# VH-VL binders against Large ribosomal subunit protein bL20c (rpl20), part 21

Target 1, 123 residues: Large ribosomal subunit protein bL20c (rpl20), of Euglena gracilis (p07133)
Amino acid sequence: TRIKNNGISKKKRKRKISKMKGWVGGHSKLFRTGNQQLMKARHYAFYDRKKKKNLNKTLWITRINGGLKYYLTINEKYNIFVSFLRKTKTYVNKKLLSEINVRDSKSFSHLSKPIMKSTGINL
Short names: E, the ipSAE of ESMFold2; O, the ipSAE of OpenDDE; V2, 0.75 times the mean of E and O plus 0.25 times the DockQ between their complexes.

## First folded at step 7 (VH-VL)

Design x15 (from x13 with heavy chain S54E G55T G57S, light chain D33E N35Y V56G D60A; framework fv_vulinacimab)
Fold by ESMFold2-Fast, scan of step 7:
Structure x15 (fold): chain C 123 residues (1-123), chain A 119 residues (1-119), chain B 112 residues (1-112)
Amino acid sequence: as target 1 above (123 residues)
Amino acid sequence: QVQLVQSGGGLVQPGGSLRLSCAASGFTFSSYEMSWVRQAPGKGLEWVSAIDSETGSTAYADSVKGRFTISRDNSKNTVNLQMNSLRAEDTAVYYCAREGLYDYWFDPWGQGTLVTVSS
Amino acid sequence: DVVMTQSPLSLPVTLGQPASISCRSSQSLVYSEGYTYLDWYVQKPGQSPQLLIYDGSERASGVPDRISGSGSGTDFTLRISRVEAEDVGVYYCMQYTHLPLTFGQGTKLEIK
């Protein structure tokens, strides 16, 4: 919970920095969705993966703040992924990630490719 | 593999123009704010400019405001720095850097591009 | 502008000994949310800068636990408990509470 609470503070901080004096142009920044933050956190954490783990293929999707979907294919990497989300103070519900099946193959491939490339995970 | 690869740079006379480019790969480029940071020979780091991921809003250090323009092309995964009215004081290695996960953790950084302004 | 002042600017250290770098800001870097908007970077010879510490004390991925950040408000410290040869480089603190983003002058850590 401490990690979840810190995630809320991080989201508020991001919005305040975006409102700092000195920015020019639109200044009509929309608050980033939890899905965008999850994508950022996943890229960072997976890029920095250190250990090879036993791999059992699984599929997840998650619906978090903003109504966007994240599609995730991982090989027994749920615990690594969850620990990465924990460490990066994301808003994602860990239980939800383990209970949802992926069925939209086209969207899944597009969303998962950058993450898989960063971690060396291939379909 | 998250990577930033820079190009451009070179020797230009005072008052001239130069364009730097930074090509991103290994992450969802459109989701990240991008910045340029420079380092004069033998000196420290100086933040130059930033462009946000949502609206294209920009910010500049006073030393370059009105002369430099940062832009991005999300279709090409590229951030660019157009440098006009160059001065000797602009001589530096220029780095592009990605926003971290929660704003302005500069990680990763590009390899750097040398810009020399002299006669 | 927020002025960032580092001390010392030159830091010769013996391998295996501790090292400490101070960073002071002209304004508080703490937001109402309690976060400290301060990063530490190191630039090793011939390389691009790399992130060491963010939010004042959070260690970046891959950074060994012998390197730590501390401090709040206007006074910050980067500490290396046991200096190794790979630590040679110039260390910079950077604030991102206010625009423009500003760096300290840099501290050059060298093995003596």
Scores: ipSAE 0.124, ipTM 0.575, lowest interface PAE 3.8, mean pLDDT 71

Design x18 (from x01 with heavy chain E54S, light chain S30D D50Y Q55E; framework fv_zigakibart)
Fold by ESMFold2-Fast, scan of step 7:
Structure x18 (fold): chain C 123 residues (1-123), chain A 119 residues (1-119), chain B 107 residues (1-107)
Amino acid sequence: as target 1 above (123 residues)
Amino acid sequence: QVQLVQSGAEVKKPGASVKVSCKASGYTFTSYEMHWVRQAPGQGLEWMGAIDPSTGGTAYNEKFKGKATMTSDTSASTAYMELSSLRSDDTAVYYCAREGLYDYWFDPWGQGTTVTVSS
Amino acid sequence: DIVMTQSPSTLSASVGDRVTITCKASQSIDSYVYWYQQKPGKAPKLLISYASELESGVPSRFSGSGSGTEFTLTISSLQPDDFATYFCQQYDSLPLTFGQGTKLEIK
């Protein structure tokens, strides 16, 4: 499961969250109850990608940007970015990819930002 | 680098307990569930359970309930799995593995910890 | 518990061959299946997620298909590095369960 929000936002969703809480058979249903909606949304995005290339590219971009609710390490951002490029058939210069692989958040931002702006990804 | 590093091999006598550690690095430890899987010699993979480090919540395979205990130390970015009342059929390689993010990249696995139970 | 059954248990093949491994679930799991590759002494590596989605860095010769109760992993042109044991895993419901594995060996 992912952490969404804290404070007032969390309280406003109290009834819905309480419905999702519980133990069955003396154990937590963390896997079953958590992430299932995200998995379903991803399934629809994936399915559409096969049938509607242009529409699916928009769905993938929306899902990536909308789903990022927590702080990621530079390595995690890089992996998402590279995976996105492969799944959406976005091609990049081999030299640029090797330079981004330097362990440096400034390097990642500087070298990947033009591609991210052109594709609409928000990492 | 996203990495899971496990503690070293253990040799235990029947009836003893063993505690395996899994140190995470290269990502936000509390954002991902940690799973434990074992593999006995010549057998397939068997899921033991998982822990959510952000809440301390756990889910166990019923077969391991009461025998395995999963915990985590957020400040050390380390997950633990303790197996009690060891028997010879607990001889296996024990793996920790991280939950994937949106299915967009690899789920990293630890290198494995060999636990041998011998008289 | 959902039982995952793989076939064959052992498969002998030559470099360049096309091979197919099958995984059957005891009940419908939609497309909630992963495929892993494991080499001796090493941890499993994720190859395919959601039945057919190729993971980043995995060669395109690997592909997955199926839904419901029957799933397949195909390697279109075997390379020497592909001789390993392959496992399927369902993630539709707890407990998570694996197939017994398919050992792909040199003919």
Scores: ipSAE 0.005, ipTM 0.513, lowest interface PAE 11.9, mean pLDDT 71

## First folded at step 9 (VH-VL; framework fv_temelimab)

Design c1 (from s71 with light chain S91D D92S; at its last fold request DockQ between E and O 0.05; V2 from the best seeds 0.00; counts 0 for: pae E 12.7 > 2, placed apart)
Fold by ESMFold2, fold request of step 15:
Structure c1 (fold): chain C 123 residues (1-123), chain A 119 residues (1-119), chain B 106 residues (1-106)
Amino acid sequence: as target 1 above (123 residues)
Amino acid sequence: QVQLVQSGAEVKKPGSSVKVSCKASGYTFTSYEMHWVRQAPGQGLEWIGAIDPSTGDTAYNQKFKGRATITADKSTSTAYMELSSLRSEDTAVYYCAREGLYDYWFDPWGQGTLVTVSS
Amino acid sequence: QIQLTQSPSSLSASVGDRVTITCSASSSIYYMYWYQQKPGKAPKAWIYDASELQSGVPSRFSGSGSGTDYTLTISSLQPEDFATYYCQQYDSYPYTFGGGTKVEIK
């Protein structure tokens, strides 16, 4: 049996966390969850047009969260990021944000970073 | 600036259909979902369904399954909601409402269209 | 679907009173949204993200809550506040509203 210990080095802890979050190789829970959501989105779009919209919105939120992790040192969640946009009165369509991140990650960063800076959050 | 202007009040017989229009102006019509909500006189709000004007994709409240049809005409920036097999309980004010910038509420709303179903 | 239970359905109050309206969701949601509606008019966006006031909403309004339980509070009721207030969830289809709370003059 394996038991996690307090006091594991920061490098070991970060590697374990990234492995569990699924953005760095391996079979972490977060990696599996992200992959499973993509497969479900394709499945439901093929067999259930009515549920396609809800799954597409879930996919857009997952893509935006992935973009935030990629370009920020803080793992911000979708609703926190949207709150920052509203506080700065910067309004961007969620669908466009998701598509920009998928097609051009640099453009997503250019849109998101000024908003985060203007809200005063530490990046 | 952003405006949603709905068609006028209608009086219908039970069993017939009604089609309410909602003309949008002041924004890019295809960038935002259009939603439909109704309110019976003296009652609360009830979501009917929505359309993404860019794709034509729709979603409906299961209560209206098979009776509500939501469409959009991109060339005129106009959304439509048709309700068939009308019953007296369908007497209500019907609103179109645009999704908010981050899909978290409805803003703005149309002025409402009273549909009266009378024997 | 997520059912919203709003309480009370109506209340009668005087100018200057403190008014509290509650909204309970059948399952946890990210945020609650509130609308104000006056007779014969469409609803107006009022409070977003459970606690943030829309532009032009007086500071006597406040919202709070998380998970399943949310409140809207008017600290000192004014004549222009007599209206019906609705809560709404935007987490999943079908989007649902509370039954409304009519705030009446006593």
Scores: ipSAE 0.000, ipTM 0.522, lowest interface PAE 12.7, mean pLDDT 71
Fold by OpenDDE, fold request of step 15:
Structure c1 (fold): chain C 123 residues (1-123), chain A 119 residues (1-119), chain B 106 residues (1-106)
Amino acid sequence: as target 1 above (123 residues)
Amino acid sequence: QVQLVQSGAEVKKPGSSVKVSCKASGYTFTSYEMHWVRQAPGQGLEWIGAIDPSTGDTAYNQKFKGRATITADKSTSTAYMELSSLRSEDTAVYYCAREGLYDYWFDPWGQGTLVTVSS
Amino acid sequence: QIQLTQSPSSLSASVGDRVTITCSASSSIYYMYWYQQKPGKAPKAWIYDASELQSGVPSRFSGSGSGTDYTLTISSLQPEDFATYYCQQYDSYPYTFGGGTKVEIK
């Protein structure tokens, strides 16, 4: 026996139409046309968010290196820093490290100063 | 503590559909993308698609040409992967995997679900 | 899509050997990921962002590379290292994996 779900279907349709607000012409008024655009937009948005992740990583590393320049003069500052953190069993992600450097440089210095003793390559 | 638990093995006929579930626990379900990867016997890994549970947005490998549907239920912290029009070459272990929030790699993985497609 | 080519597909080595696995991308990528998989088990995150080791990964493992060419190196192979290793990229959809490199005991 088939169960009718007209109520549920209408609700889903309305939710999608609400997301089409602001679109031009039939894309905001016609469900089929708008839904096609919505599907495309959602997939595209998903894709673009991934691109942004790469940019964020680059930014975080840049910020971390910006903080490390006061403690390391050698290239590959980030790699040296990460290796050091691993040795000290300090597991902190890139975002947090970058934020610490930006928002609390003293705390970042506390994390970074010991590197000077470890590598001997410092200012 | 973070764990992904998948549904049990499935045996399906060609042309049918299979829906595999992945129950997440130990973390905020909506904060992480859930990905699906399969591995045919003795073969490598193949990415199927992913979902952002918070928005419901999805991405798919075009290789599956619309046969794959990934969904998520926030109330139960469960992700689903449905594959329709099954073929013998769809026989594989299917994995769900969480994408790291800031490292963007897959961790952890579910235990895998064997889907066997045979006549 | 970005194609990842691993080399070799299989290798035999002895305990204590230095092992090098390469992964070449068809186009430049930001970061390479590596996974270790043992028979009958799910893959495990092993190396991320080309050179960073996952927690619990022994220091004998290392990763390097940039652009299109990446490598995973085991300085001294141990019994527990015999497994299949996969590289993976997330720079573009679809996500893709290398064909895998099976490290077998000689």
Scores: ipSAE 0.633, ipTM 0.875, lowest interface PAE 0.8, mean pLDDT 92
ESMFold2, look of step 9: ipSAE 0.000; ipTM 0.547
ESMFold2 (binder alone), look of step 9: mean pLDDT 92; pTM 0.930
OpenDDE, look of step 9: ipSAE 0.571; ipTM 0.861
ESMFold2, fold request of step 15: ipSAE 0.000, 0.000; ipTM 0.521, 0.511
ESMFold2 (binder alone), fold request of step 15: mean pLDDT 91, 91, 91; pTM 0.924, 0.924, 0.919
OpenDDE, fold request of step 15: ipSAE 0.631, 0.600; ipTM 0.875, 0.868

Design c2 (from s71 with light chain S91D D92N Y93W; at its last look DockQ between E and O 0.03; V2 from the best seeds 0.00; counts 0 for: pae E 15.8 > 2, placed apart)
Fold by ESMFold2, look of step 9:
Structure c2 (fold): chain C 123 residues (1-123), chain A 119 residues (1-119), chain B 106 residues (1-106)
Amino acid sequence: as target 1 above (123 residues)
Amino acid sequence: QVQLVQSGAEVKKPGSSVKVSCKASGYTFTSYEMHWVRQAPGQGLEWIGAIDPSTGDTAYNQKFKGRATITADKSTSTAYMELSSLRSEDTAVYYCAREGLYDYWFDPWGQGTLVTVSS
Amino acid sequence: QIQLTQSPSSLSASVGDRVTITCSASSSIYYMYWYQQKPGKAPKAWIYDASELQSGVPSRFSGSGSGTDYTLTISSLQPEDFATYYCQQYDNWPYTFGGGTKVEIK
């Protein structure tokens, strides 16, 4: 009757989303330092990428990759990073995530799974 | 101020059922999971299950599946836990507890409801 | 199901003592949580994310650990610290608690 599968699957998805949501209020200054870096990179990338400068695109990818590596080193799961971005009201650019996949599909797979599960978007 | 107020203590016979209520106030009831935890006298804490009041979806500790039923009434901001086929080992204080801020741990807890099962 | 084993199950200590409580998980978890419970009262949220103190928790409390091994430490025990402390995992269903550590006055 799907009661078990439906309840269990949704509960596990909600628990995963819950862990993603719960970070900002309870995490160390290192996360706050990383958040500041990500907000600056996002602001630069978000507002200025219309100009399509070579240095701007390189800077966006370098800073986003640096931020992701920084968070992934401190956080052991990508879903925690996504929760951190959401709590800081940082919007994740889908084009940027796609460009990371082109350069390193293994890293993209590890980074995209929690977003897919939390948003219900099928990749 | 966030509060969870539970129904009063109950004395029950083996084989009967008990339904404990937990009235929430001071927050948006449908935004947080409600959990149920019990504590036998002088013993530790045991998670029973939970409900998402916005969807009605529930989850249960397998130990209680088939005996525990957790429900929520959005109109009264009240969660319920019903335990059937009571036996002496079910004597415990039953707590409701809200999922904490940012979806970790339990905060706050209700005051607890003592359920005593005796012949 | 993730089992949490607290040690010791009880201890007697004097005011001013350093007290250490351990909690071991049967498999690696990302987050450990601690509650304080006084007799006749509901548990109170105490330490979250292994090491972060809840608002109003005295700085003499600290938490540490990762993976399977976690600790709660009271650097200088005070009369109001005599209580039972529980660890909890919130990583996987079913959510489980340690057996508790009762801290009693000597």
Scores: ipSAE 0.000, ipTM 0.513, lowest interface PAE 15.8, mean pLDDT 70
Fold by OpenDDE, look of step 9:
Structure c2 (fold): chain C 123 residues (1-123), chain A 119 residues (1-119), chain B 106 residues (1-106)
Amino acid sequence: as target 1 above (123 residues)
Amino acid sequence: QVQLVQSGAEVKKPGSSVKVSCKASGYTFTSYEMHWVRQAPGQGLEWIGAIDPSTGDTAYNQKFKGRATITADKSTSTAYMELSSLRSEDTAVYYCAREGLYDYWFDPWGQGTLVTVSS
Amino acid sequence: QIQLTQSPSSLSASVGDRVTITCSASSSIYYMYWYQQKPGKAPKAWIYDASELQSGVPSRFSGSGSGTDYTLTISSLQPEDFATYYCQQYDNWPYTFGGGTKVEIK
């Protein structure tokens, strides 16, 4: 008995077409042209998300360094800070560290002081 | 316990296509991007493309000129890389690799899949 | 695309030696990643964001650099460190890797 996948194929096609709504002309009506645009859109969306991630990462590092600078008077010692966090088995990602600095600078200072002292940077 | 398990070695003829699978386990599949990297024998690493399993969005190295297609099946937590119009130069070990969420490195990597293209 | 040039392509060293590998980018980048690969095995994440060691990486490893020039250093080479090391940039599309540096036993 032969089983055709027409139903599945139609569903897939319909899902893609639904994403093309609002596009101009044939791009919203014609599957081939619309699908090409959809593929491009997905690629750009992916790339833009990567850019955004990089920006966020840069922001987090900047915030952390800012915290180190302003609260501990230590400039650009993020790498040392993270290294010591690892040594102390304190597993905190950049986002969380930056959020701690922004939301609770006092806690950030308390967290960072022992680390900075251990490095001899800020006695 | 995060693991990526790839499909077995493939031998293909020029002009044909190959589809390599990468089954993910030990983590939420849809939360991480899956990337594909290849390494020709005795050569370095080359990025092919990637997919966000949650959205289905993909990105490719333009070098492959549309020959590469990356897909993901959320129900099976499996990513796929299909390379068409194979050439001898495509002979390589193909790796899938997970990209981190906040620190953007590739970890872990699959064990690799050797694809040999020969006439 | 950004080209990454590693130097040297290969080096021979003895256990206990200090080893330095450089990665030069054709354009300025913010984040450099390093991977260790042993023969017949997949690469392993080793250093991220230029200077941060992955979990399980010995402290004898270190990374530094900014702009176009980055360095991976092994303060005292151990037997398990003999491998090929690759740098990778994340900043610009597409992702690119260095040519690799093979650290061999002398």
Scores: ipSAE 0.589, ipTM 0.863, lowest interface PAE 0.9, mean pLDDT 90
ESMFold2 (binder alone), look of step 9: mean pLDDT 90; pTM 0.914

Design c3 (from c1 with heavy chain Y102W W105A P108Y; at its last look DockQ between E and O 0.04; V2 from the best seeds 0.00; counts 0 for: pae E 15.6 > 2, placed apart)
Fold by OpenDDE, look of step 9:
Structure c3 (fold): chain C 123 residues (1-123), chain A 119 residues (1-119), chain B 106 residues (1-106)
Amino acid sequence: as target 1 above (123 residues)
Amino acid sequence: QVQLVQSGAEVKKPGSSVKVSCKASGYTFTSYEMHWVRQAPGQGLEWIGAIDPSTGDTAYNQKFKGRATITADKSTSTAYMELSSLRSEDTAVYYCAREGLWDYAFDYWGQGTLVTVSS
Amino acid sequence: QIQLTQSPSSLSASVGDRVTITCSASSSIYYMYWYQQKPGKAPKAWIYDASELQSGVPSRFSGSGSGTDYTLTISSLQPEDFATYYCQQYDSYPYTFGGGTKVEIK
């Protein structure tokens, strides 16, 4: 007995059309036109999310560097700090480090000083 | 124990299409972007595109002019890369690579899939 | 797209040598990454954000740079370091790689 894939295809199509709701004119009514816009929208969404991530990452690094600079005075060695964390298998991400510095600078200082001292970079 | 296991080598004729799979394990599939990179024999690395498995959103290198299609199946934790209208220049090892969540580098790679395009 | 030019494309060195690889970007970038690749194997992430060593990377490796110019340095080359190294940028789409630098045994 031959089974047609028509049902699955229709469901997929309906799912896409549902995402086109609210678009102007043929973009919400015509599958082909709407699908083109949907593809573009997904691309832009991907790009924009990446940009946002990069901005956040930059912010976190800046905050961490700022913390290191303020508490270690002589050397701003973010790269060494993070490398050491990775070496010691301390799984603290940049976001968390940044948040610690912002919300509890004393804890950040307490955390960062021993690590940096162990590298021999800071006196 | 993150692992990316790709499908086997392919031999294709010009004008045909190839679909390479990448099965992910050892991590939450939907939490990481999956990228595709290829390397022609003796050549460098070239980024093809990427997908966010959670949303299905994709990004592509415009160099491929729409020939590349990247998809992901959340139920099987598998990413796919389909390249159509194959040319001899498409002969390469194709890699899937996971983008790190916080570091944004390709931290884990598949073993690679050789795609040979020849008449 | 941002073009990355690595120099040199290949070099021959001996164990113990200091090796320097450069990556020049056509535009200013902030996120530079380095990968190590050995024959028949997939690339391995090596240096993050220009200067952060990935876990497991020996301390003899270092990365530096900003703007358009980046450098990977091996202070004392070891036998396991013979490989091809690639730089990569994440600043803009499409993501691009350098042409690679093959470090060979002299």
Scores: ipSAE 0.468, ipTM 0.840, lowest interface PAE 1.1, mean pLDDT 91
Fold by ESMFold2, look of step 9:
Structure c3 (fold): chain C 123 residues (1-123), chain A 119 residues (1-119), chain B 106 residues (1-106)
Amino acid sequence: as target 1 above (123 residues)
Amino acid sequence: QVQLVQSGAEVKKPGSSVKVSCKASGYTFTSYEMHWVRQAPGQGLEWIGAIDPSTGDTAYNQKFKGRATITADKSTSTAYMELSSLRSEDTAVYYCAREGLWDYAFDYWGQGTLVTVSS
Amino acid sequence: QIQLTQSPSSLSASVGDRVTITCSASSSIYYMYWYQQKPGKAPKAWIYDASELQSGVPSRFSGSGSGTDYTLTISSLQPEDFATYYCQQYDSYPYTFGGGTKVEIK
């Protein structure tokens, strides 16, 4: 369920916007609409698990996970999600998607079927 | 089957209040936001506000803040919208509408409640 | 408040015609939705996120656009398409709707 803010908590909105601003170039309207999606995404088990450090893998996974969280927070729309993945043309994509499958099988099942159809990635 | 059933039409005098109910069935009431939208005769749609039934949090169009009160009763799966200090320009069909989880469109609407404000 | 301007406000067209309805926003938006409303009925969700058809919507309907300019198109108008169509933005409160486009079948 999504909570709709009516501008009552200016500091609360500003803090959340700051957390998301670095993911997408400077569109402040995008941060306002992303606030509600960010709250929903943070309630899923997918985003609350602690990570073990592997310097190279952690840096790649954190960057890709940040992008996925942003898109899922904004609209949870497959087409925009696939467009973001097409812009990420690295070996990390397959490893990232496999890690999502291990940690949150419901989210992976929902997301992976369209990705596999669209991209030909065998996950 | 998702269904939203609203209370019947009302005729009110200026300065009074009206409370419209919207009974939800066929889904988990507390999992979806409920919105209220009105449509004056021959006019377009105007958003009034919303409630998250799980938390009781509300949001209002500033035009109606101070006059509109949106509530929900979890035990009866019923949302309410009360509009006070009625004026003739408040004559409209009032709809409840459920916001979908993934597409965010208003995917189910009540049948509408005509509120007529006249002397 | 984001204002939505629909054009035309009404139109009459023949069965089989291609119909185009436009919706312009006063500032750039990301989330545009379309609803169909028939006389005496509540609106129905029709197109979400500018271009995705709601379940049960015929494939002759399509949506497109981004930023401030959005379009709903009916490729071959059918008698059951007689209705008023509304655009709606989901980007910010208050949520706002376009003024509507009434489509009549000649």
Scores: ipSAE 0.000, ipTM 0.514, lowest interface PAE 15.6, mean pLDDT 71
ESMFold2 (binder alone), look of step 9: mean pLDDT 93; pTM 0.941

